# VH-VL binders against q8eqq3: the designs that were tried, part 18

Target 1, 246 residues: q8eqq3
Amino acid sequence: MKIHIMIAEDERLAREELMYLLQQENDIILCPSAENGDQLLNLYQEYNPNVIFLDIHMPGINGIEVAKKIRNEFEDKDIIIIFTTAYESYGVQAFEIQATDYLLKPFSEERFKIAMNRIRKTLSTKKVRKPKVDKLVVNLDEKMMVIDPNQIGFAAREGRTVKIHFISNEVIETKMNLKELEEKLSGFPFYRPHRSYLVNMDCIKEITPWFNGAYNLVIKDLAESTIPVSRTAAKGLFDALQGVHH
Short names: E, the ipSAE of ESMFold2; O, the ipSAE of OpenDDE; V2, 0.75 times the mean of E and O plus 0.25 times the DockQ between their complexes.

## First folded at step 20 (VH-VL; framework fv_lerdelimumab)

Design Z1 (at its last look DockQ between E and O 0.83; V2 from the best seeds 0.00; counts 0 for: pae E 3.6 > 2)
Fold by ESMFold2, look of step 20:
Structure Z1 (fold): chain C 246 residues (1-246), chain A 121 residues (1-121), chain B 109 residues (1-109)
Amino acid sequence: as target 1 above (246 residues)
Amino acid sequence: EVQLVESGGGVVQPGRSLRLSCAASGFTFSSYGMHWVRQAPGKGLEWVAVISYDGSDKYYADSVKGRFTISRDNSKNTLYLQMDSLRAEDTAVYYCAKDRYKSSWYGMDVWGQGTLVTVSS
Amino acid sequence: SSELTQDPAVSVALGQTVRITCQGDSLRNFYASWYQQKPGQAPVLVIYGENKRPSGIPDRFSGSSSGNTASLTITGAQAEDEADYYCNSRDSSGFHLWVFGGGTKLTVL
């Protein structure tokens, strides 16, 4: 099916260049364009696009605030937002509002094609849902335990053992290492944000910056848990959360 | 009630000029783009020109570019089409039409009843 | 091509369903709008934005698109639906240029 795309850009030449790039794609249909944030919100509600290319620096409500309104007030978690900006430093803010990607102005064909590939991957990706027949079997000392992977918030290595933390706040200790656990959880949305952690991406509530390009995670219903994201894992985490790669 | 009323049509010889007017009422004229569309007798619709809500952008079909000028006076709620160097193929009913949008131009939601322009010797 | 192609004429029996089509390269990337014109009258917008109806247009009118083709469907055609129907969209060669299809005469039998 066609991808319905809306552009929100106040500068006419930049808007027309982006329209030109989009028209080279065979699977795209263009909605009416917006020139400011208020106009975007009205057109968004009328046309319900799959994707918005959103200029951060628009008159009126700026692009960041518009994106927050779409996510929070309209509760649209599925719309794909690609920010356009003159500044490379917006990566963290894009993640905070669940943006899929950003494009630096002036637009390059190479970066545009990367963004389009991410859009297409995101649209093809389905949320992983635990099959009612499929369970995870985990080795504990003297027994095997049958668990529902969707109930796992995260797993952590603590000393020589791994602890599985359920979203119910229950904890199980296992002799299985994180690599073995990750392999058994293949097909479910788990990610390694750090060498000592394995996180259920569907359960992430908050992400906050930390030293040297690292981050901390908070898991839903486990607010006292603080899970580190290493600098080297941060890009992969953001990509996975935006759905571009999965 | 939203209304558009065209005037200024008539019979004119080739090479002469004519100015059409379109009086708008019942809506905020300065908030919308405006179009001219023409229809030769017994023929289909042909888009002629568009002007943005504030008059800053104007675009024309190739068949009239350089000969026709679209303009608007938002203080008088009036759209104009200045037609110079008229040709026999310009003979048509001329409609003014309101766009749904300020500048995106994706639909002509209100039309006038048209004014006939006949170019003949 | 900048042209939008429509069949010149289509017939439908009273109360039956009819589909009017419009083809053009620009419809790959742009929505179509549809206009109804009865003899001696100005055109009336019946569908915009692929499938949206303005106020006052009966719900028997619907629109769709696929590939480079847009369609106007009238379900349960009435005698008053007898008219010419025009599709309209962007010219593929310019962002601000527009083009109408040649029109389809609908006859209700």
Scores: ipSAE 0.382, ipTM 0.736, lowest interface PAE 3.6, mean pLDDT 83
Fold by OpenDDE, look of step 20:
Formats: C-alpha cells, structure tokens, sequence
Structure Z1 (fold): chain C 246 residues (1-246), chain A 121 residues (1-121), chain B 109 residues (1-109)
C-alpha cells in the first residue's frame, strides 16, 4: 500500500527538492502540494493524506497553527506530520503537536531517509494491536512483586535506593539500581532522561524547556510529577518518543 | 457554467506563425493553471504546455519548446498560444484545458471544443 | 520524457465490467487522471486523484493504482461508454511536465 504524502511549502526550490527526494521512494504517492495554510486545509480535506511535510514558515497562518487546526478538526485521523524549517528553535513546538519528525532546510538526504523510516515505522505500528504488556517481577526484600510496567510513571534514585512511582501515586522501594531496572524493562517504552531517573515515555504529558538546553518532563500521574531531562539526554528522548531507536 | 472557447485556428504554410486564443468564463480564471493539449488527426492526445495561475511559470513539451509560447491575460480571462516556426507535424486540434488547481497540477477538469490548426504547403 | 502505455483497444459486453490499465514510471509516485473522448468531441475528465470522480460522472467509473500502474474500471458498462480513454500523469523526468497515454478504444458489445 502506497503512502499518500502531501507537501506544504511556499518556497519553490524547497518544494521541488522535497519532491525529488520523495520520488526516490517506491512506496509513496504524491498528493497535490500546498503553498500556504489555507491551501493545505482545502487539499487535506480532499485527499486525506497519510503524511504531511509541513513548512513552519508559510505566508499567512504558520505551519504550527495549521497543524493544530488539522489535529483539532480531524481528531480521529492519525495524520503524520513532518515539519520542515530553516530554524532549529521549533523543536519543542513540534513535539507539542505530536510531530513525527523535524527536518531542517536545506534537506539532507540522510535526514530525509531517517524521516521516511520513522514514517514507515509509525504506519506499521498503528496497525499492530499493542501486545499485552508482560509483567515485571521485582524483588522487594523477602517478597516478589508483580508489576504492570504500564502502571509505572517513573523510577527515581533516592539515596541508596530506587523508588518506583506509579501513575496512581503509589510508591514502592526496590533494592535494584536504575540500570538493572532499565534492563528488565527493555521491552517497554522507558527512557533515562537523567542519571537519577527512569521514565515511562507513555506517561509523559508535557515537555517544557529549561536552562542550557535541558528540559523538564511532566508526568501523567495524579501529582503531575516533574522530571529533569539533561541536555545530553534531550536529543535521544525526542528520538525515542518518535520511535527512533539508536 | 464553466466554459472554454478556443479560436485562431486555420491553415498555414510551414515556417509561418499562428496565435491561438482561449476565452474562459464561469470561473475565477486567475486562480487556476491552464494547459494546451493537441490531437493530430486520428491520433492520441499530446500535452503541449502549461502556465501557472499568475503566468509566472511556463513549461513546454520538448516537441514545441523554443517554438511555442504560452501566455495569459487574467484581466481578459484569456489564454494564448503563440506558435512560431510551424511544422507539418504541428497539424492538430488544439484544446485549452483548465487545471483543477492553482499551482499544484493534477488533472484537467474542463476542456474547450478545440480549434483546428493545419500546417500544409 | 516519461512514457505511459495503454492497450490500444479493449471490448466489453453490455452490463459487464472492464478494466483499462495504464503503465509508466511516473505512476509510481503520481496520480493518474483519466479522460473519456467520444468521436468528434473534446475529452472529458472521468477520474482524477487515483479514484476521485468529478461531478456528473457516474459511479460505475472508478480508479485504482498499483506499483507503476493505474487502472480505470467501468462496472456495468453502458452503450454510451464506448469511447477512447486516455490516462494522464505528471512526467517523472520533470515535475512540471505532463504526459498522456496512447489511448484505449473501448468497444461495448
């Protein structure tokens, strides 16, 4: 099945470059392209593409706003959005609207290929029923506890022990270190945003910028817990959230 | 009603020039790309040229490149095809056709009835 | 320039289904448009955007694509469907160029 891709780009050269790159792919078909937000909305309604390559900086309504409008108007559609821009500063905004990837201009073939792989991966996973998550067995003193990893919001190192925080705000203490816990959770969507934290990516509600390229995560637990993301871990986190495994 | 009407066809000798016109009505002419397509007697359709909605972009088939010029006057709702250095193989019915879109071309949704151009010595 | 190829002629019995196929490299990445032309008349757009029908086109006309091919299907052919059918697409060698297939003459028996 072909992937229906639509381009929204006001710059002809950039648009043509993207078309050229896309034509090298065998599993895509190109929808009519848009040169502004209004055109995109109209064409989107007509063609219902799987993927939109969306320039943030178009005349009139900007790409972010158009994306939000698309998401709000078509809540039931799992449209994949790839932002294109000449500026790196829109990464957080792209995340807020659940963009699949972010491509800088001028386009590199390598980055384009990575984006295409993410697109394909995303499309393939949507068809797959989330397998029943296996249970995590954790040794607690003289007891073994069976834990549903999906119920874990995050784990944190506190002193000499690791505390596992559930989305229910329940907390348990384990003798395992974070590395051991991470290994046991290798089949689940957990990430190390900080040396002292392990976070369930499915429980991330928001990402907020912090100082010096660091971020804070807000967790979907009752307490709306905040977890720090180190600068070094930030790039990997975004990739992981987008389904890119390094 | 959307309508396209071609004119300017006729019999000309090789090497001569001819200018075709296409009068558009029933739609916002300046909002759509326009095409010329020709059909030799008893033959298939051949794409000739396209012009963007504002006339800023023009593209031609290799068979007519350097000899034909597509243009438009949006104030007059008229499309033109200037044909220079005509050849016998240019003999055809020439159709003007409206693109479905402004600048993203995917289909010609309205056609004129065509005008016959005969190039003969 | 890229090329689109069609069978020169096909036939279908009245009320039956016929499929006209167009093949070319451009169809790998671009939608085909289909045009119906009756003798002495201008072409009429019948399918665009893979499987979209313009207003006024009967629902017995449908479009599909696979690989480097596009197809026009007439389900329940009528006598008035006898015509030449042309596929059309952007040219793979140039984004701004267009190409037509050679056309298929459909006879309704």
Amino acid sequence: as target 1 above (246 residues)
Amino acid sequence: EVQLVESGGGVVQPGRSLRLSCAASGFTFSSYGMHWVRQAPGKGLEWVAVISYDGSDKYYADSVKGRFTISRDNSKNTLYLQMDSLRAEDTAVYYCAKDRYKSSWYGMDVWGQGTLVTVSS
Amino acid sequence: SSELTQDPAVSVALGQTVRITCQGDSLRNFYASWYQQKPGQAPVLVIYGENKRPSGIPDRFSGSSSGNTASLTITGAQAEDEADYYCNSRDSSGFHLWVFGGGTKLTVL
Scores: ipSAE 0.856, ipTM 0.921, lowest interface PAE 0.4, mean pLDDT 90
ESMFold2 (binder alone), look of step 20: mean pLDDT 91; pTM 0.942

Design Z3 (at its last look DockQ between E and O 0.42; V2 from the best seeds 0.00; counts 0 for: pae E 3.8 > 2)
Fold by OpenDDE, look of step 20:
Structure Z3 (fold): chain C 246 residues (1-246), chain A 121 residues (1-121), chain B 109 residues (1-109)
Amino acid sequence: as target 1 above (246 residues)
Amino acid sequence: EVQLVESGGGVVQPGRSLRLSCAASGFTFSSYGMHWVRQAPGKGLEWVAVISYDGSDKYYADSVKGRFTISRDNSKNTLYLQMDSLRAEDTAVYYCAKDRYKSSWYGMDVWGQGTLVTVSS
Amino acid sequence: SSELTQDPAVSVALGQTVRITCQGDSLRNYYAHWYQQKPGQAPVLVIYGENKRPSGIPDRFSGSSSGNTASLTITGAQAEDEADYYCNSRDSSGFHLWVFGGGTKLTVL
């Protein structure tokens, strides 16, 4: 089945560029394009696309607001939203509305392809309960412990040791460094948001903007722990959360 | 009632010019793209040109590019086709057609009855 | 410019089902629209956006697509359905260009 894609973009050049890129794909069909939020809402109702490429900066209602309206009105529909923008600062907002991806203008072909792959992956993903990950063996002093990675919220370097924080707020201390731990967890959904932290992405509750392009993560542990995200790690985090690995 | 009425057709010699008009009524003319489509006698439909709702964008088939000019006057609810340097192969019934949308063109939902243009020596 | 190809003529018995097919590269990425034209009359839009019917078009008309093809299906053909049918889509060589198929003459027997 073809993927029905709708573009909402007020800039002609950007719209045409996106159309050009989409035309190179064999499994997509283009719905009518919108040039503003109101047009998008009208066309959405008529054509019911699978995917919307949505410019954040359109005249009138901005793309984020339109996306919220769509999500609110069509809660039962698994519409895929890809935001397009000339600005990098809207990443958190895109995350809040569960956008599938975020594309900067002018569009990179490589980045576009990544977005298309995410779209395809999302459409193919059956609501299957994520299987429990395998157990992790961690050396603690003279003992080996078997740990369920799903129970780990995050790990943090504290002084000369690494502390593993469980979602239950239990904490264990290991002499293993974060790099070693990350390597052992390579098959699990962990990310390095900071040089001193390793976070379980499945335990991320919220992402909040911080100063200078940095972010804070709120963990789904009892303490609602806050973990810093460096500027350099921010982009990769969003990609990782969406299943894209660079 | 939505209606399009073409006019201006006739017999002309090769190399001459002709201007067609299409009068629109029954809908908000300024909110829709408009097309010209022609049909040679006993032949199929051929797309000729399109103009956006506000006239800012115009596109033409290769067969008429450089010779034909599409335009519109929204204050008069009228679409135009200026045909210059006419050729025998331009002989056809010319239809004006309303697009379903403003600038994202997806189907022609209203057609005029057409006006005949004959180019002959 | 891209091309849309149609069979020049097809026949259907009264009350039976007929499918008219259009083929072209543009149909890989763009919807087909279908127009009915009776002798001496202007074309009438019967299907747009692959499978949508304008108001006033009977429900016996339907549209579908597959790969680089689009099809118009008439389920339960009526005598008044005898006409020329044209497919139409955007031109793959230009975003703002349009192309028609060669047309299919439908005879109702």
Scores: ipSAE 0.868, ipTM 0.929, lowest interface PAE 0.4, mean pLDDT 90
Fold by ESMFold2, look of step 20:
Structure Z3 (fold): chain C 246 residues (1-246), chain A 121 residues (1-121), chain B 109 residues (1-109)
Amino acid sequence: as target 1 above (246 residues)
Amino acid sequence: EVQLVESGGGVVQPGRSLRLSCAASGFTFSSYGMHWVRQAPGKGLEWVAVISYDGSDKYYADSVKGRFTISRDNSKNTLYLQMDSLRAEDTAVYYCAKDRYKSSWYGMDVWGQGTLVTVSS
Amino acid sequence: SSELTQDPAVSVALGQTVRITCQGDSLRNYYAHWYQQKPGQAPVLVIYGENKRPSGIPDRFSGSSSGNTASLTITGAQAEDEADYYCNSRDSSGFHLWVFGGGTKLTVL
């Protein structure tokens, strides 16, 4: 929910002007600031910001070289870089390094708001992982239903039918099996904690231990539902929740 | 082993002065910001002052502005607090603390054991 | 107004989970830091940067934030966790000023 922003700027007054502008935004939180390129690389690795405001003309290694290290050596193509400078002549290099914007000093409120809007636009497009279509179509007996996958809490198999439980407490039945449903939800954060269940990981509220390395899940706003996690599925669930890459 | 050791506390009458020292060892003192934090007996922590790694920037809580001066001598790895015009409400244990960063002042990761200052007539 | 507000006391049964909260205007834009202080001892940093744990701090300590509220969570509380806990953050009225919360005394039952 908060945009984590880091500033790399060696001049105190310029740094404080930018911090003041950023502090007026309700959706950001400020990381520690860097005063040179080496400090920025260390803080970047420690805090993993969403956005860096990066002064090109810092002492030592310049901001363009720092941005190249982040993009190429750390392979972070998602981080948003806003270059700051007193000179407009660096715009071509900023484009080559995939900078989101280029902000001239002294900072104007108008230009700053434009940069913030571009940051927010860029972040919204990076969070979307599928092209255009973000709906799920499921087959029922006599109709097809269009569903927003984000509204699904979990699905459970009962005999030969599958019940889809929405976070609104609405329930529908489908003739689709869990394998078919899982395939159609590919690209959404769904996990199979048990052979009879499919859970939306974004909706998990509580995880409690059970016998022999198994667990139980509770889904947000569906407190009467206890979903088992088998022993063999537990590691994969925790890895996915903790953001561990495979 | 990173250590901070405060000294210079004692009993003093209101209106007098004291100078506290904090000896640093086991880390590159000149690379980090430093804080003073105090704690009145039986009370909570109160931030007092901070100084940047090179001594160029100094900031104070309103309760001590104009009376206290923070300083450092990087050649001696020593932080100082000059406390003038002491009041009864300045009675506290005074801690020095190392910041995690040079000048961004985020998180005090190493603390001294404190020195007691008692201001009473 | 840059006060950080903490409940003065909280209790937890041994082995249970406890949450200590800190509220303040500055927490909208600045990280909270958390310190543990046992009687007669100096404070110890247990969480910095909202949710980061220094080396040597047990993984039962975690931190989080939402809006203007920061939380310190101790999962599986142990007897040695009995202490005073302080939140700390920047003063939103000035970039270089700090404030501490009033502290929360944690009792392990």
Scores: ipSAE 0.360, ipTM 0.721, lowest interface PAE 3.8, mean pLDDT 84
ESMFold2 (binder alone), look of step 20: mean pLDDT 91; pTM 0.937

Design Z6 (at its last look DockQ between E and O 0.73; V2 from the best seeds 0.00; counts 0 for: pae E 3.0 > 2)
Fold by ESMFold2, look of step 20:
Structure Z6 (fold): chain C 246 residues (1-246), chain A 121 residues (1-121), chain B 109 residues (1-109)
Amino acid sequence: as target 1 above (246 residues)
Amino acid sequence: EVQLVESGGGVVQPGRSLRLSCAASGFTFSSYGMHWVRQAPGKGLEWVAVISYDGSDKYYADSVKGRFTISRDNSKNTLYLQMDSLRAEDTAVYYCAKDRYKSSWYGMDVWGQGTLVTVSS
Amino acid sequence: SSELTQDPAVSVALGQTVRITCQGDSLRNYYASWYQQKPGQAPVLVIYGENKRPSGIPDRFSGSSSGNTASLTITGAQAEDEADYYCNSRDSSGLHLWVFGGGTKLTVL
């Protein structure tokens, strides 16, 4: 079976570089390429590709917005979208979609082969798609921040807002409440030990008893932070840490 | 009605030049790539050249590279093929053809009726 | 080699199914298109994008691909299908070059 791949890239040299890399693969067939977002939407509907390599910054419609249209308006949940970009900044790398991967320009052959292997793996398991978000996108005052959920130690409601505490000790504020944040992190091992907290179970270092069947958590590399576990949440926490599933 | 009409063919001696024209009507000419394809008498089709919708990209078969020049005038809806240093093996019916796409060349969906070029002494 | 190879001739009985093949290295990574040409006429696109049929082309024409081979299939061949058939694709050694196969003469008996 051939993997049908489409490129959306306005810069001729970058487009040709991707075409060259892709034609070295034995199991892919190249669709006609798009040079802007409108062309991409038309060609996508005509050719129904398995994979799109999509430049975030093209003239006209933003690549992020095009990806949102494909996911939401055409409701195509199966297509693999690989964003390409020249920018490393968190503020430039902003999206709320289920992107499979991204490639930094100029393309390295090594990183490209890794992306191709991930594409093949994803297509082999597409019936059981990951329920998790690949990245978490949060709104800050003047930018959107792309976050790797594995870097989050915990989140806490502090007053009217929610603060996200990274294992690096950095803290950001989000407009999302803990319920919304938990839902967006559903593919990652997060748990609500208390109504005001959401913790990354992979980052729990210590659990200590407290009054009335409650507990306290210490997060790896955040030893100054002590997170309560309510009596009603304690069993669920221990079940989750031991791999006990419903 | 989408239509392509070639003209400018004729009999010419080796080493001389000819300029073919292709008049387009019934579609937005400036939105599509254009091809020249030739067919020698009794032979198969041979792709000759392609030009992008805006004329910025031009590509040629090895058999004509350096001798032929493809061009277009989008204000006149006309495609051209300038053929220099003609050889006997250039004798063929020359077709112009419309691509389905601007710069993605995967189908020639409309063809002219062709114009005959004969190169002989 | 970027050459596209077709059998020079094939025959089919009226109403039967025939398959015309096209082989070439470029077909591994690029779609094929198919053109029908009757004597004294310009070619007509019958299949593009491997297996897509333009408007106005009868549904007895279909296309497929496997490995480095593209196929044009005519189910229930009619007398009017007697023609030369050419495959066409991009040249895998050059990103912007095109190549036609040598053509297959279809005779309907």
Scores: ipSAE 0.442, ipTM 0.769, lowest interface PAE 3.0, mean pLDDT 84
Fold by OpenDDE, look of step 20:
Structure Z6 (fold): chain C 246 residues (1-246), chain A 121 residues (1-121), chain B 109 residues (1-109)
Amino acid sequence: as target 1 above (246 residues)
Amino acid sequence: EVQLVESGGGVVQPGRSLRLSCAASGFTFSSYGMHWVRQAPGKGLEWVAVISYDGSDKYYADSVKGRFTISRDNSKNTLYLQMDSLRAEDTAVYYCAKDRYKSSWYGMDVWGQGTLVTVSS
Amino acid sequence: SSELTQDPAVSVALGQTVRITCQGDSLRNYYASWYQQKPGQAPVLVIYGENKRPSGIPDRFSGSSSGNTASLTITGAQAEDEADYYCNSRDSSGLHLWVFGGGTKLTVL
């Protein structure tokens, strides 16, 4: 099945460059391109693409606003949005609208290929029915506890032990290390934002910028727990939140 | 009703020039790209040229590049094709066609009836 | 320039289904448009955007695509459907160029 892709870009050269790159892919078909937000909305309604390459800086309504309209007005939560921009500063905004990726101008072929791979992965995962909730068995001293992974907010290494924090604010201590726990939770949306943390991505409420490209996660637990995201883990987190299970 | 009417066709000798016109009505002419397409007698359709809604972008088939010039006057709702250095192989019915879109060309939804150009010695 | 290829002629019995196929590299990445042309008349757009019908086009006309091919299908062919059919797409050999197929003559028997 071909991936229907639409480009929204006011700069002719940038638009043509994207077209050129996309033409090299065998599994895509190009929808008509838009040169502004209004055109995009009209064409979106007509063609209903799977993916939009969306320039943030278009005349009139900006790309972020258009994306919000698409998400809210058309109730299309499944559309894959790749933002294109000359500026790095819009990364957080892209995250807010659950953008799949962010491409800087001028476009790197390598970076484009990475984006395409993310698109393909995202599309493949959406077809996968949420696996039946498997239970996590955790050894607690002389007892085994059966845990619903969906009830876990995050796990943290504290000293020599790992503490599992539930969304209910209950905490249990396990002798398992975070790596072992991560492996056991491979079928669930967990991510390692930090060497000392494992977070349930479904329980992330907010992402806040921190110093030097790092972030903090706010968890949807009663305590609104804050979890650090390392710089190295930040890029992967955004990808994972968009349905790419690592 | 959307309507396109071509004019300017006729018989000309090789090497001569001819200018075709296409009068548009029934739609906002300045909001759409326009095409020229030709059809030799008993042959298939051949795309000739396209012009963007504002005339800023023009593209041509290799067979006519350097000889033909597409242009438009949005104030007159008219599309033009200047044909220079005409050849026998340019003999065809020439159609003007409206693109579905402004500058994203993905179909010709309205065609004129065409005008015949015959290049003969 | 890229090329689109069509069978020069096909036949269909009245009321039956016929499929006209267009093949070319451009169709890998671009939609095909289909045009109907009757003798002595200008072409008429019948399908665009893979399977979109302009206003006034009967629902017996449909479009599909696969790989580097596009197809026009007439389900329940009528006598008035006898015509030449042309596929059209962007030319993959260059940006903003267009190319037509050679055309298919459809005879309704």
Scores: ipSAE 0.861, ipTM 0.923, lowest interface PAE 0.4, mean pLDDT 90
ESMFold2 (binder alone), look of step 20: mean pLDDT 91; pTM 0.937

